VHH binders against UPF0159 protein Ta1429. Designs and how they scored, part 20

Target 1, 206 residues: UPF0159 protein Ta1429, of Thermoplasma acidophilum (q9hib2r271to476)
Amino acid sequence: EKVRLIKYSNEREEMQKVLALLMYPFAEDASGIISRIKAMELSEASAILERIRDLRKNRRMKVGRPFEAVNYVFEVTTNYGAFRDLQRHRFLSIVRKPLTVSYGFDVPPIIAKMPDLSEEYAEAMKDAERVYRIIKERYGAWIAQYAVPFAYRYPVVFTTNLAEATYFIELRSTPQAHFDLRDIAIRMYNEIKSVHPSLAGIIKFV
Short names: E, the ipSAE of ESMFold2; O, the ipSAE of ESMFold2 at other seeds; V2, 0.75 times the mean of E and O plus 0.25 times the DockQ between their complexes.

## First folded at step 12 (VHH; framework vhh_3k1k_2)

Design v5 (from t3 with V103S W104R S106E; at its last look DockQ between E and O 0.03; V2 from the best seeds 0.00; counts 0 for: pae E 21.5 > 2, placed apart)
Fold by ESMFold2, look of step 12:
Structure v5 (fold): chain B 206 residues (1-206), chain A 122 residues (1-122)
Amino acid sequence: as target 1 above (206 residues)
Amino acid sequence: QVQLVESGGALVQPGGSLRLSCAASGFTFSDYQMRWYRQAPGKEREWVAAISYEGGSTAYEDSVKGRFTISRDDARNTVYLQMNSLKPEDTAVYYCAKEGDYSRGEYEFDSWGQGTQVTVSS
């Protein structure tokens, strides 16, 4: 899978956290707001989220700090070039494995159009794999990664929150975005929507 | 094991249309770029069209641009090639291909099917 949503929490509990953070500054009594939120029907909670969604007129308007309370863990398998671009976005944490030849590589579209160059590209990738395996056997994986071309894929695990995920998804799902990042953004959106259909509504500019 | 099965090839008059289909299995179809290639008599196999893993990006060889349309149905693991305004020079065996995975030490760019014959003749 190119994008996996590894960890998330129950949506009602996440919605309650967001609503508590949105409403608490205006409460005369903390117990009263907490009790109201616990008793709130999903339809009422969703209506509040829709009103917040409607107030966002463009993607520059952030969803706000309360949505930072909703956390996700994703695993994304992508080439190193796309990984560098992914790193430009502020995620809570990121963990990667050493570069390796085990996940295959991507062929750039311009190279794919030229049969002779495509063959040379593939042969170069196989040569790099052979060298990688020799170095790994003798000197270990950390040293061997210097033989791995950028086109090779590898899995990256990162944590994010709904506020940052909204920013990333809305920025990178546009037609102007690089196709690798656009695909990752759309897949992240669909993963969030599948487990948090009400909260995913805040992601407006997809 | 990757399997690609092309269908829809036929004999067609110049100016006619055909729709080719390719049923795919043995891999996560939605994660890969899919392509069409063709091999005409006396020529090397050439790239025709490509569609990205999300389906929003397409690319075409210059001679088919505007006449051919590649599309995909990820729910059915199928890629299509709609061929309009066919010309005699479009006569070839058409192959569906999955973007190559070179980590297994293979020299091939793509996994290929058996192909489907398209003949455009008056």
Scores: ipSAE 0.000, ipTM 0.088, lowest interface PAE 21.5, mean pLDDT 80
Fold by ESMFold2 at other seeds, look of step 12:
Structure v5 (fold): chain B 206 residues (1-206), chain A 122 residues (1-122)
Amino acid sequence: as target 1 above (206 residues)
Amino acid sequence: QVQLVESGGALVQPGGSLRLSCAASGFTFSDYQMRWYRQAPGKEREWVAAISYEGGSTAYEDSVKGRFTISRDDARNTVYLQMNSLKPEDTAVYYCAKEGDYSRGEYEFDSWGQGTQVTVSS
């Protein structure tokens, strides 16, 4: 599984939190607005989210801070080059494993379309695997990871929120994005849609 | 005990339609989000569609958007997948899934049916 959504909360509860934060600036009494939100029909709550989506005219218009209240934990298995770019985004925590040859490697799309170059690429990766295994036998996995090319996959667990996930997904799903980050962004979007179909509507520019 | 039973899978020609059903029992069906997944031979399992715990909000994987429709009937404890304009690439075993119970610390879809085979071939 390249992208796994490991942890999320019930959408009804998450939506109520977002709505409370969206509506609080207009309330004279916090308990009163919370009561109204709890009584709100799901269709009305969804309509508010759709209005917010409609107000976003382009990818540069960020979603509001209330969406930071919706949190996710993802496990992503990707090459080290893509991981370096992934970690530039704001995340709450990251759990890493040593680089290894055990998860296979990614072939850039342009190389994959060229059979002779694809063979050369695979042979280079095979050579790196051989060196990795020699070093691992003698010096252990932490030292051996220096022999692992960036193309090899690297599992990582990280946390994010819906606001940051929206920013990442909309930024990295463009054709200009690194090929692996684009794939990760699209898969993260699909995972969020599958568990939070109403909230995922704010992710507009995919 | 949660039970999910898919049905309606068949052999269909390209361009055809099927309606899949998933009968649910062992939980308060109306309180839970439901979704469909599929797995083709040699492929990763992929999410297909989701429907919110009271209905009215749906989401679809991009390759099926506009062709597939998820729905639910809370009175019959059943979730459906209407599949139109079927393509050979839709060939897979289709599974329905129940959202996890957050009060028990369940944080992903943890309950699955046994699946129903859909084959799209001339």
Scores: ipSAE 0.000, ipTM 0.243, lowest interface PAE 14.9, mean pLDDT 81
ESMFold2 (binder alone), look of step 12: mean pLDDT 79; pTM 0.791

Design v6 (from t3 with G56S V103T; at its last look DockQ between E and O 0.58; V2 from the best seeds 0.00; counts 0 for: pae E 7.7 > 2, grease 24.4 > 24.2)
Fold by ESMFold2, look of step 12:
Formats: structure tokens, C-alpha cells, sequence
Structure v6 (fold): chain B 206 residues (1-206), chain A 122 residues (1-122)
């Protein structure tokens, strides 16, 4: 799987946390808000989220800090070029591995449409694999990394939150976004929808 | 012990309709979000639809939106998937899933049923 959502929390509890943080600036104390939120039906909570969604008129209008309370862990397997771009977005933690040829490589769409160039591209990737394995055998994995083209995949585990995920997804799901990041963004969006159907409604500009 | 039993899978013609059911037991059904997934032979699991506790919120994968409807009956501990305008690409084993358990500092993963086969002839 290119994108896996491997850890998330129960939506009812996540919704309650978000609502508490949204309402806190207008309250005398947290205890009264918590009691009201625990008694709130999901339909009422969802209506509040829809009002917040309606106030967002474009992608530059962020969802707000209360949505940072909803946390996710993703595993993404993507090429090193796309990983470098992914790193520019905020993450809580990242598990890294050395570059290798073991996870295969991606073919950019424009190259895939050209049969002769696609064949030449695949030959170059196979040549890089041969060189990598020779260098690894003789000099070890660290120095062999220099023979790995950016098209080879790089598995990453990272944490994020709903506010950051919304920003990333809305930024990178546009037709103008680089094809690798767009694919990752859309897959992350679908994963979040599958586990948090109510909260995912805040992700508007997909 | 959590039990999820899917039923209603069949062979149907393109454009046809089918309703899947998932009978649930071994947990407080009304406390949990329920989901449908599908898997074609040799392919990865694909999320299809989700329905919140109390049933007020639903979400769908883009390719099924407008054609499929998820619903639940908490009195019968059953979740449904109404499938309309079926296409050959909808051919798969369909699984219902229970939302994983949650506590502070730990999480549980989804529970799965055994699946029901849906086949849409070409």
C-alpha cells in the first residue's frame, strides 16, 4: 500500500476534544464545556463543524489550532524525490531508512506515455540497481546509497494532526501539484474519511 | 467476542442493485462507527463507506458516491450497504468492519467479517 493510516483514535473522543478547544475561549471554565459536549449528539457536533467549514472560503484559510488535537500515524512508501518535498511539511516524528533499491521505482507519468523513453528509463533504473548491489557488496549500504536514483521508493512512518493534514491535503490535491504528492494527498484524504467521517468534513478543498 | 457476518452478495448484471447486510454481535453496536471495505482478487483492500455512531454522518469513496448508501439499524445490530448502478469494477469480496477500540495511551485495530462475494458480469 502506498499510503496507510496505521494509528488513529475513536472519532467520538476526538470530536469531543476538538469541540472543547473550539468552545473554551468563550467559557467560564472547562468543566461546564466538557459536560455539555459529552451530552451532545453527533448530529449537533457535526453541524458545528459544518458552520466552521462554511466560513472557510479558500485554501489559505486554515482550520484552526483546535484541530491539532486529532493525531494520526501514517506509513507512506514513495520515491525519494517526493519524500524530500514531503519533508517540507510539519511532522511530529519520522522514522528513516537508508536509500535502497529494494522497494522498486516510480515512472513519471510523462515518461510512461512515451514507449521508447519508458524503456530507456527502465533500463537506467535496472543499471542503477546493478551498480548499487555491486557497491553494497564491496563497500556497504551507506556508500551504496549514492547509486540510488531519486525515482526509487523510500518508506516513511510519520505522525501528523488533522490541522496539518488538512493543509497538506488541500495544498497538494490540486491539479497544479506534483503528481506524486497529489496521489499521496488524495490517499491520505480517503484514509481519514474512512475512520473519521464526521471530522473529515472539515477538509473542504479537495 | 466480536462477530461480524456479511450476507447478500450475489451475481448481478451491470446496472443492477444489491443490498448487503452485516449482522454484528459481541460489542455495544451503537457505540461504534461501522465501515465497508472491498477486495478484488490480487488487489489491496479498498475502503468503500463509513457510517458514524447514531448514523448521522456518512462518508464514501469517490467512485461509489451517489451509487452506494450505507445505513445502520442499531435495534437489529446491523449495518447495510445499498449498491445501485453496479459496474464490473465493483466486483469484489465485501467486508464490514467495526471501528477499533480506543483508550488513553493505546488503540485497538478494526475487526473484520468473513466477507460476501459480489460479482458484476461483464
Amino acid sequence: as target 1 above (206 residues)
Amino acid sequence: QVQLVESGGALVQPGGSLRLSCAASGFTFSDYQMRWYRQAPGKEREWVAAISYEGSSTAYEDSVKGRFTISRDDARNTVYLQMNSLKPEDTAVYYCAKEGDYTWGSYEFDSWGQGTQVTVSS
Scores: ipSAE 0.027, ipTM 0.513, lowest interface PAE 7.7, mean pLDDT 82
Fold by ESMFold2 at other seeds, look of step 12:
Structure v6 (fold): chain B 206 residues (1-206), chain A 122 residues (1-122)
Amino acid sequence: as target 1 above (206 residues)
Amino acid sequence: QVQLVESGGALVQPGGSLRLSCAASGFTFSDYQMRWYRQAPGKEREWVAAISYEGSSTAYEDSVKGRFTISRDDARNTVYLQMNSLKPEDTAVYYCAKEGDYTWGSYEFDSWGQGTQVTVSS
């Protein structure tokens, strides 16, 4: 899987936590607000989130700090070029391995549409794999990684929260985003929607 | 033992409608979110729709939003996918999935059915 959501929490509990943090400035104490939230029907909680979604008029308006309380762990398998762009999003805490040829490579869409160029591209990737395997056998994986072209894929694990995920998804899902990052952003969005259908509604500008 | 049995897949013309069903057993159905996925030949499996255990929260992949409706009937332990305005791009094997158990701060992987074939062609 290119994007896999490997850790998330119960949606009702996450919604209650977000709502409590949103409502706290208007309350005399935390215990009273928690009791109200616990008694709230899911449909009422969802309606409040929808109203908060409606207050965001454009993607520059961030969703707010209460949504930082909802956390996710993703595993993304993507080419090194896209990974470098992903790394530029400082709010993603990333863990990775040395570069390798074991996960195959991506063919950019413009190259994929040209058969002769696709063949030449694939031949270059095979040559790089051959060199990588020779170097790995002799000098190990850490040295061999220098022979790996950017098109090869790497699995990485990162943590994020719903506020930062919303920012990333809304920024990188635009048509102007690099095709690989747009694909990752859309897949992350779908993963969040699949497990948190109510909370995902806050991700508005996709 | 968790069992999920999809049915209702058929050959339909573009623009047509189809309702998929997923009969569930071996777990307390009303306690779990349910999901639909699909897989076209040569493509990876993709998420289609999800429904909360209460049934009031639903979400859809963008290409099916407005055309597909997920629903559940807890009395019959059944999840449905109503598919309207079908397009050739919707051709795939459709899988019902049960959200994994929540254990010690993490969800286990989903349980899957065997799938039902939907073909949309002229």
Scores: ipSAE 0.086, ipTM 0.608, lowest interface PAE 7.1, mean pLDDT 84
ESMFold2 (binder alone), look of step 12: mean pLDDT 81; pTM 0.808

## First folded at step 14 (VHH; framework vhh_3k1k_2)

Design w1 (from t3 with Q33R; at its last look DockQ between E and O 0.86; V2 from the best seeds 0.00; counts 0 for: pae E 5.3 > 2, grease 24.9 > 24.2)
Fold by ESMFold2, look of step 14:
Structure w1 (fold): chain B 206 residues (1-206), chain A 122 residues (1-122)
Amino acid sequence: as target 1 above (206 residues)
Amino acid sequence: QVQLVESGGALVQPGGSLRLSCAASGFTFSDYRMRWYRQAPGKEREWVAAISYEGGSTAYEDSVKGRFTISRDDARNTVYLQMNSLKPEDTAVYYCAKEGDYVWGSYEFDSWGQGTQVTVSS
């Protein structure tokens, strides 16, 4: 899978953490607000989150620090060019491996529409694969990775939170976003929605 | 042992409707969120819809919202996907999935069925 959500927690428990953090500044002490929130029905919690969603009028209105309490681990298999762009989002804690030719390569959409250029692109990728395999055989994988063009994919694992994921998804899901990052953003949104449908509502500008 | 058996896949004309079923056994069905996924040939598997066990809340991928409806019958241990206004782009193998157990503060990976083929063509 290009984007895989590999770790998430129970939505009710995550909603309770977010609500506790949202309400704490208005409480006399933490134990009282925590007790109230633990007793809250799921429908009540969902209604509060929907009101918060409605208050966001545009994506420049950030979701707020309490949503940093909701954490996710993703595995993303993408080309190296897109991975470098992901790394610019410094909120990601990334674990990676050496580049390889084992996961195939991406063809940019503009090239894919042009049969002659698409054929030339694929041949160049095949040539790079041949060079990679020669170098790996002789010098090992760490040196061979320098022969891997940016279009080749590899998996990376990273952690993020709902506040940062909301920012990333809303920024990169626009039609103006880089095609690889837009696809990753939309897939991340759908992964979150599939396990945390109430919390995913805060991701409004997709 | 968890078992998920999908059925109801067929060849359907564009604009038509189809209802998929997933019979579940080997676990307490009413305690688990259920999901539908699909996979077209040469494509990766993609999420379609989910239904919670508490309150029965549902979620959908944007391209199917308003056309597809997920539902569950806890008495029959069955989850359904009602698919209306079918398009050629909906052609895929459809998989039923059970959300994993919640163990040690996290969910285990989903369990999957074998899939049922849906083909939409004229």
Scores: ipSAE 0.409, ipTM 0.794, lowest interface PAE 3.2, mean pLDDT 86
Fold by ESMFold2 at other seeds, look of step 16:
Structure w1 (fold): chain B 206 residues (1-206), chain A 122 residues (1-122)
Amino acid sequence: as target 1 above (206 residues)
Amino acid sequence: QVQLVESGGALVQPGGSLRLSCAASGFTFSDYRMRWYRQAPGKEREWVAAISYEGGSTAYEDSVKGRFTISRDDARNTVYLQMNSLKPEDTAVYYCAKEGDYVWGSYEFDSWGQGTQVTVSS
């Protein structure tokens, strides 16, 4: 899968954390806020988040630091070009495996439209795979990655939070964004919505 | 052992309707969020809809919102997907999924069914 959400927490618990942090600056006491939020119905909590969403008039109005309390781990399988652009964004933790031939490769659209060039491209990728396998057998995966062309896909694991994810998704889901990053952004949005539908509402400018 | 069995997939014409069912066993059905996914030939599996156990709230991928409806019957351990106004781009194998167990503040991966084929063509 190109984008996989591999770690997330219970939405009610995450919503309660966010609301507590949002309300704390305007409260006399932390324990009083916690007790009020614990007693709150899920529908009431969702309504408060919707009001916060409504106050954002454009994507440059950040969602705020309390949303940093909601954390996700994503695995993104993509080519090196898209990864280079992805890593320009602030992620809390980035872990990758050595490059490998196991996840296939991308064919640029311009090459795909040229039959003879497409055949030569595929042959070059197969040649690189053969070299990779020989080097891996003798010297291991870390050394063998030097034989992997950048068109090959590989998984990268990112730890992020809802505030950073909102920023990335809203910036890169625009029609002007590079296609690979736009696709990743929209898939991340749908992953978050599939598990945290109420919190995903804060991601407004998609 | 968790078992999910999808049924109801068929060949339908554009604009038609279809109802998918997913029979669940091997777990306490009423305690888990359920989801539908789909996978077209040569494409990645994609999320379609989700339904919570907490009050039965629902969520949909934008392209199916207003056309598809997810529902659940806890007495029959069954989740449904009502698909209306079907389009050729809805052609896919549809999978039912059970959200994983919540262990130490995180969910384990989903459990999946075998899938049912939906084909929309004239």
Scores: ipSAE 0.427, ipTM 0.801, lowest interface PAE 3.2, mean pLDDT 87
ESMFold2 (binder alone), look of step 14: mean pLDDT 80; pTM 0.804
ESMFold2 at other seeds, look of step 14: ipSAE 0.406; ipTM 0.796
ESMFold2, look of step 16: ipSAE 0.238; ipTM 0.706
ESMFold2 (binder alone), look of step 16: mean pLDDT 80; pTM 0.803

Design w2 (from t3 with S106T; at its last look DockQ between E and O 0.60; V2 from the best seeds 0.00; counts 0 for: pae O 6.0 > 2, grease 24.24 > 24.2)
Fold by ESMFold2, look of step 14:
Structure w2 (fold): chain B 206 residues (1-206), chain A 122 residues (1-122)
Amino acid sequence: as target 1 above (206 residues)
Amino acid sequence: QVQLVESGGALVQPGGSLRLSCAASGFTFSDYQMRWYRQAPGKEREWVAAISYEGGSTAYEDSVKGRFTISRDDARNTVYLQMNSLKPEDTAVYYCAKEGDYVWGTYEFDSWGQGTQVTVSS
């Protein structure tokens, strides 16, 4: 899988946390808010979130800090070029392995359409793999990673929250975004929608 | 034992409609989110739609939004996928999925049915 959502929490509980944080500044009493929210049906909570979604008129209107309370762990397997662009985003935590040739490589779409160039590209990647293995044998994986071309894939695990995920997804899902990041953003969006259909409604500008 | 049985797949012309059903047993149906996935030949399985517990929200993959409707009948332990304005790119095996149990602070993998074939061709 190129994008896998490996950890998320119960949606009702996450919605309750977000609603409590959203409503607190406007409430007469903090304990009254918590009591009301605990008694709330899922459909009522979803309707409130839809109202908040409607108030966002454009992507510059961020979803607000209460949505930072909803956390996700993603694993993304992609080429190193795309990973470098992912690192520019302020995710809460990023964990990676040393670069390796073990996960195969991507062929750029423009090259994939040209059979002679595609073959030449694959041969170059296989040559880089041979060099990597020689260096790894002599000097270990950490040094050998410098011989890995950017086209090779590897898995990266990162943590994020719904506020940051919304920002990233809305920014990188546009047609103008880099192909690899757009693909990752759309896949993250679909992963969140599949497990948190109510909360995912806040992700509006895709 | 969780069991999910999809039905309703057929050969349909472009622009046509189908309603898929998924009969569920072996768990308390109303307590779980239900999902539809599909897999076309040579492609990875992709998410199509999700429906939360009774009274909850629905969500759709963008290419099907406005054309497909997920629904559930908790009295019959059945989830449905109404597919309208079908296109050749909707051709796939469609799978019903039950949300996994919430254990150890995370969700276990979904349980899956055997799938039903939908073919959209003139």
Scores: ipSAE 0.281, ipTM 0.730, lowest interface PAE 4.4, mean pLDDT 85
Fold by ESMFold2 at other seeds, look of step 14:
Structure w2 (fold): chain B 206 residues (1-206), chain A 122 residues (1-122)
Amino acid sequence: as target 1 above (206 residues)
Amino acid sequence: QVQLVESGGALVQPGGSLRLSCAASGFTFSDYQMRWYRQAPGKEREWVAAISYEGGSTAYEDSVKGRFTISRDDARNTVYLQMNSLKPEDTAVYYCAKEGDYVWGTYEFDSWGQGTQVTVSS
């Protein structure tokens, strides 16, 4: 449940849209290209996408604007620290809820390896949960947010497209990326592959 | 109604091969992308492979790429998973899935089979 792909469209239709946009600059009019695209064999469509993939020699070579036509809605549940880093990616449209204790919390790896410190950490998180509930009852959820430690998880719904997703995934899937963002990027990549196996080939540098 | 029936699961030794089949009915098979998922004991169900319409492009989870091959036979309404170089970590119940029609929601509403058990042990 850390990364859920909650809205996508049929891959055949998405491929047809991308191919139409790729071919439009070379076509006499739109009606002719649409008819040709609908008649195209899936193997021919896949071959065109594979050629575009092959032309990308490195991650600095961005995918083209036609791939902006493929849209996704994701729900990502992660700690507030990672959420702040997600917000720095201005190409994502983000909708969020108030901070809460309802989704549990993350334990930093260094703390998780130390049993005594891990126990103390969990107790502190439980104390914060108790204070949050008291404040929420008396003053409401917006004020209670101030009692939520950054380690607590936080669901975010955002929209993106295949071009933006490719950029984010290729940037954040590298070993140099912070673990939280890398994990999100890899999970987004797997979600896209599972529903759009042909189009996911454009995401090359993972 | 949509029916998906997996078969071919067995006990095999590490390094062995196995072919899973999924017989589909109750929908126009050629119109839908098909997928394989698996669920190991105590784990969440995870995606394994997907195949596009009419035997188009395929995609694989990284740990199975190069070892597993998904294919389909639209004349027989059947999707296959050829599993080679099997490892103990491949032990799981394998599920066939049909692409869902989402307006809003998750892929959790895809139609699923009952599963077939694959066990890899020496």
Scores: ipSAE 0.108, ipTM 0.588, lowest interface PAE 6.0, mean pLDDT 83
ESMFold2 (binder alone), look of step 14: mean pLDDT 80; pTM 0.798

Design w3 (from t3 with G56S; at its last look DockQ between E and O 0.70; V2 from the best seeds 0.00; counts 0 for: pae E 6.8 > 2, grease 25 > 24.2)
Fold by ESMFold2 at other seeds, look of step 14:
Structure w3 (fold): chain B 206 residues (1-206), chain A 122 residues (1-122)
Amino acid sequence: as target 1 above (206 residues)
Amino acid sequence: QVQLVESGGALVQPGGSLRLSCAASGFTFSDYQMRWYRQAPGKEREWVAAISYEGSSTAYEDSVKGRFTISRDDARNTVYLQMNSLKPEDTAVYYCAKEGDYVWGSYEFDSWGQGTQVTVSS
């Protein structure tokens, strides 16, 4: 999978946390808010979040710091070029392995449209694979990674929160975004929707 | 013991409609979100739709949005997928899934049904 959501928490609990943090500035004390929210039906909580969603008129209106309380762990397998662009965004942590040829490579769309060049490109990638395997056998994977062209894919694991994920997804899902980042953004959005259908509604400008 | 039994898969013509059902047992159905996935021959399994508790929220993969509708009947412990405007690309085995159990600090997997075949051919 190019994007996999590997850790998330129960949506009811996450919604309760977000609502508590949203309501706290307007309450006499935190205990009263927590009690109210614990007693709330999920459908009522969803309706409140939907109202907050509707107040966002455009993507420059941030979702707010309470949504930073919802955390996710993603694994993204993409080419190294796209990964470098991905790193420009705020993620809480990122873990990677040495580059390798084991996950295949991408052909840039510009090259893919030119049949003769596509064939030459794929041949060059296969040549790089041969060199990588020779170097790995003799000197190990860490050194061999220097022979891996940027078109090859590799997995990384990173953490983020719903506020930062919303910002990234809404920014990079536009047609103007780099094609690999747009694909990653849309896949992250689908992953969040699949496990947090109520909270995903806050990601409005996709 | 969790059991999910899908039914309703059939051969249909492009543009046709089909309703899939998933009968659930062995857990408190209303406590869990339910999902549909599909897997075409030679492809990875992909998420199709999700429905939250009591049907409070639904979400869809982009290629099926507006054509497919997920619903649930908690009195009958059943989740449905209404599929309209079917395309050859929708040909797949469709799986019903129960939301995984929640454990902080560990990874849990969804429980799956056995699947039902949907074929859309001209």
Scores: ipSAE 0.199, ipTM 0.653, lowest interface PAE 5.5, mean pLDDT 84
Fold by ESMFold2, look of step 14:
Structure w3 (fold): chain B 206 residues (1-206), chain A 122 residues (1-122)
Amino acid sequence: as target 1 above (206 residues)
Amino acid sequence: QVQLVESGGALVQPGGSLRLSCAASGFTFSDYQMRWYRQAPGKEREWVAAISYEGSSTAYEDSVKGRFTISRDDARNTVYLQMNSLKPEDTAVYYCAKEGDYVWGSYEFDSWGQGTQVTVSS
């Protein structure tokens, strides 16, 4: 899959944690807040999140630091060119490995429409694979990665939290974003919705 | 042992409706959110819908929103997918899945059923 959510925690626990952090600045003691949150019905908790969502009028209104307590690990596989744009996000932790030819490559839609150019493109990719394998055999994967064209897919594991994921998704799902980055943002949103249907409601401007 | 058994898949004409069921056993059903996924021939498995504990929240992939409804019956340990206004693009094997447990160092996203075939054609 292009975007996989590989680690997350139970939504009820995450919702309780977020609500406790949201309420703490207005409380006289922390233990009383935790007890009240534990006793809260799930429907009441969801209603509070919907009200917070409604207060956000635009993408610039951040969701708040309590949502940093909800953490995710993603694996994203996309072409290397798109990955370089992803790196502009300074609040995402990234774990990398060297480039390889093992995950295939993308053909830009403009090239795919032109049969003769598409054939030349495929031949160039095949040539790059040949060079990569020669270099890898002699010098190892770290050196061989220099022979991998930007069109080849680049799998990466990164960590984030719901506050930063909201910021990234809402920023990069806009029409102005490059199509690959926009696609990644939308897929991340769908992954979060699939595991955290209540909390995903805070991601408003998709 | 977690078991998920999907049923209700059939051949349907475009515009028709189907209701899929997933019978669950081997875990405390009410403690877990449940999901539906689908996989068309030659395509990757994709998420369709999710429902939280005791049905308080639902979420849908954009192409099915408004046409599909996920629900659950905790007394019968069953999750449902009501599919209305079916299109040829909905043709796939449909899988139900339960929320995975937290495990570091392993990819354990969800437990899956064996699937039920839905075919939409004239």
Scores: ipSAE 0.041, ipTM 0.541, lowest interface PAE 6.8, mean pLDDT 82
ESMFold2 (binder alone), look of step 14: mean pLDDT 81; pTM 0.801

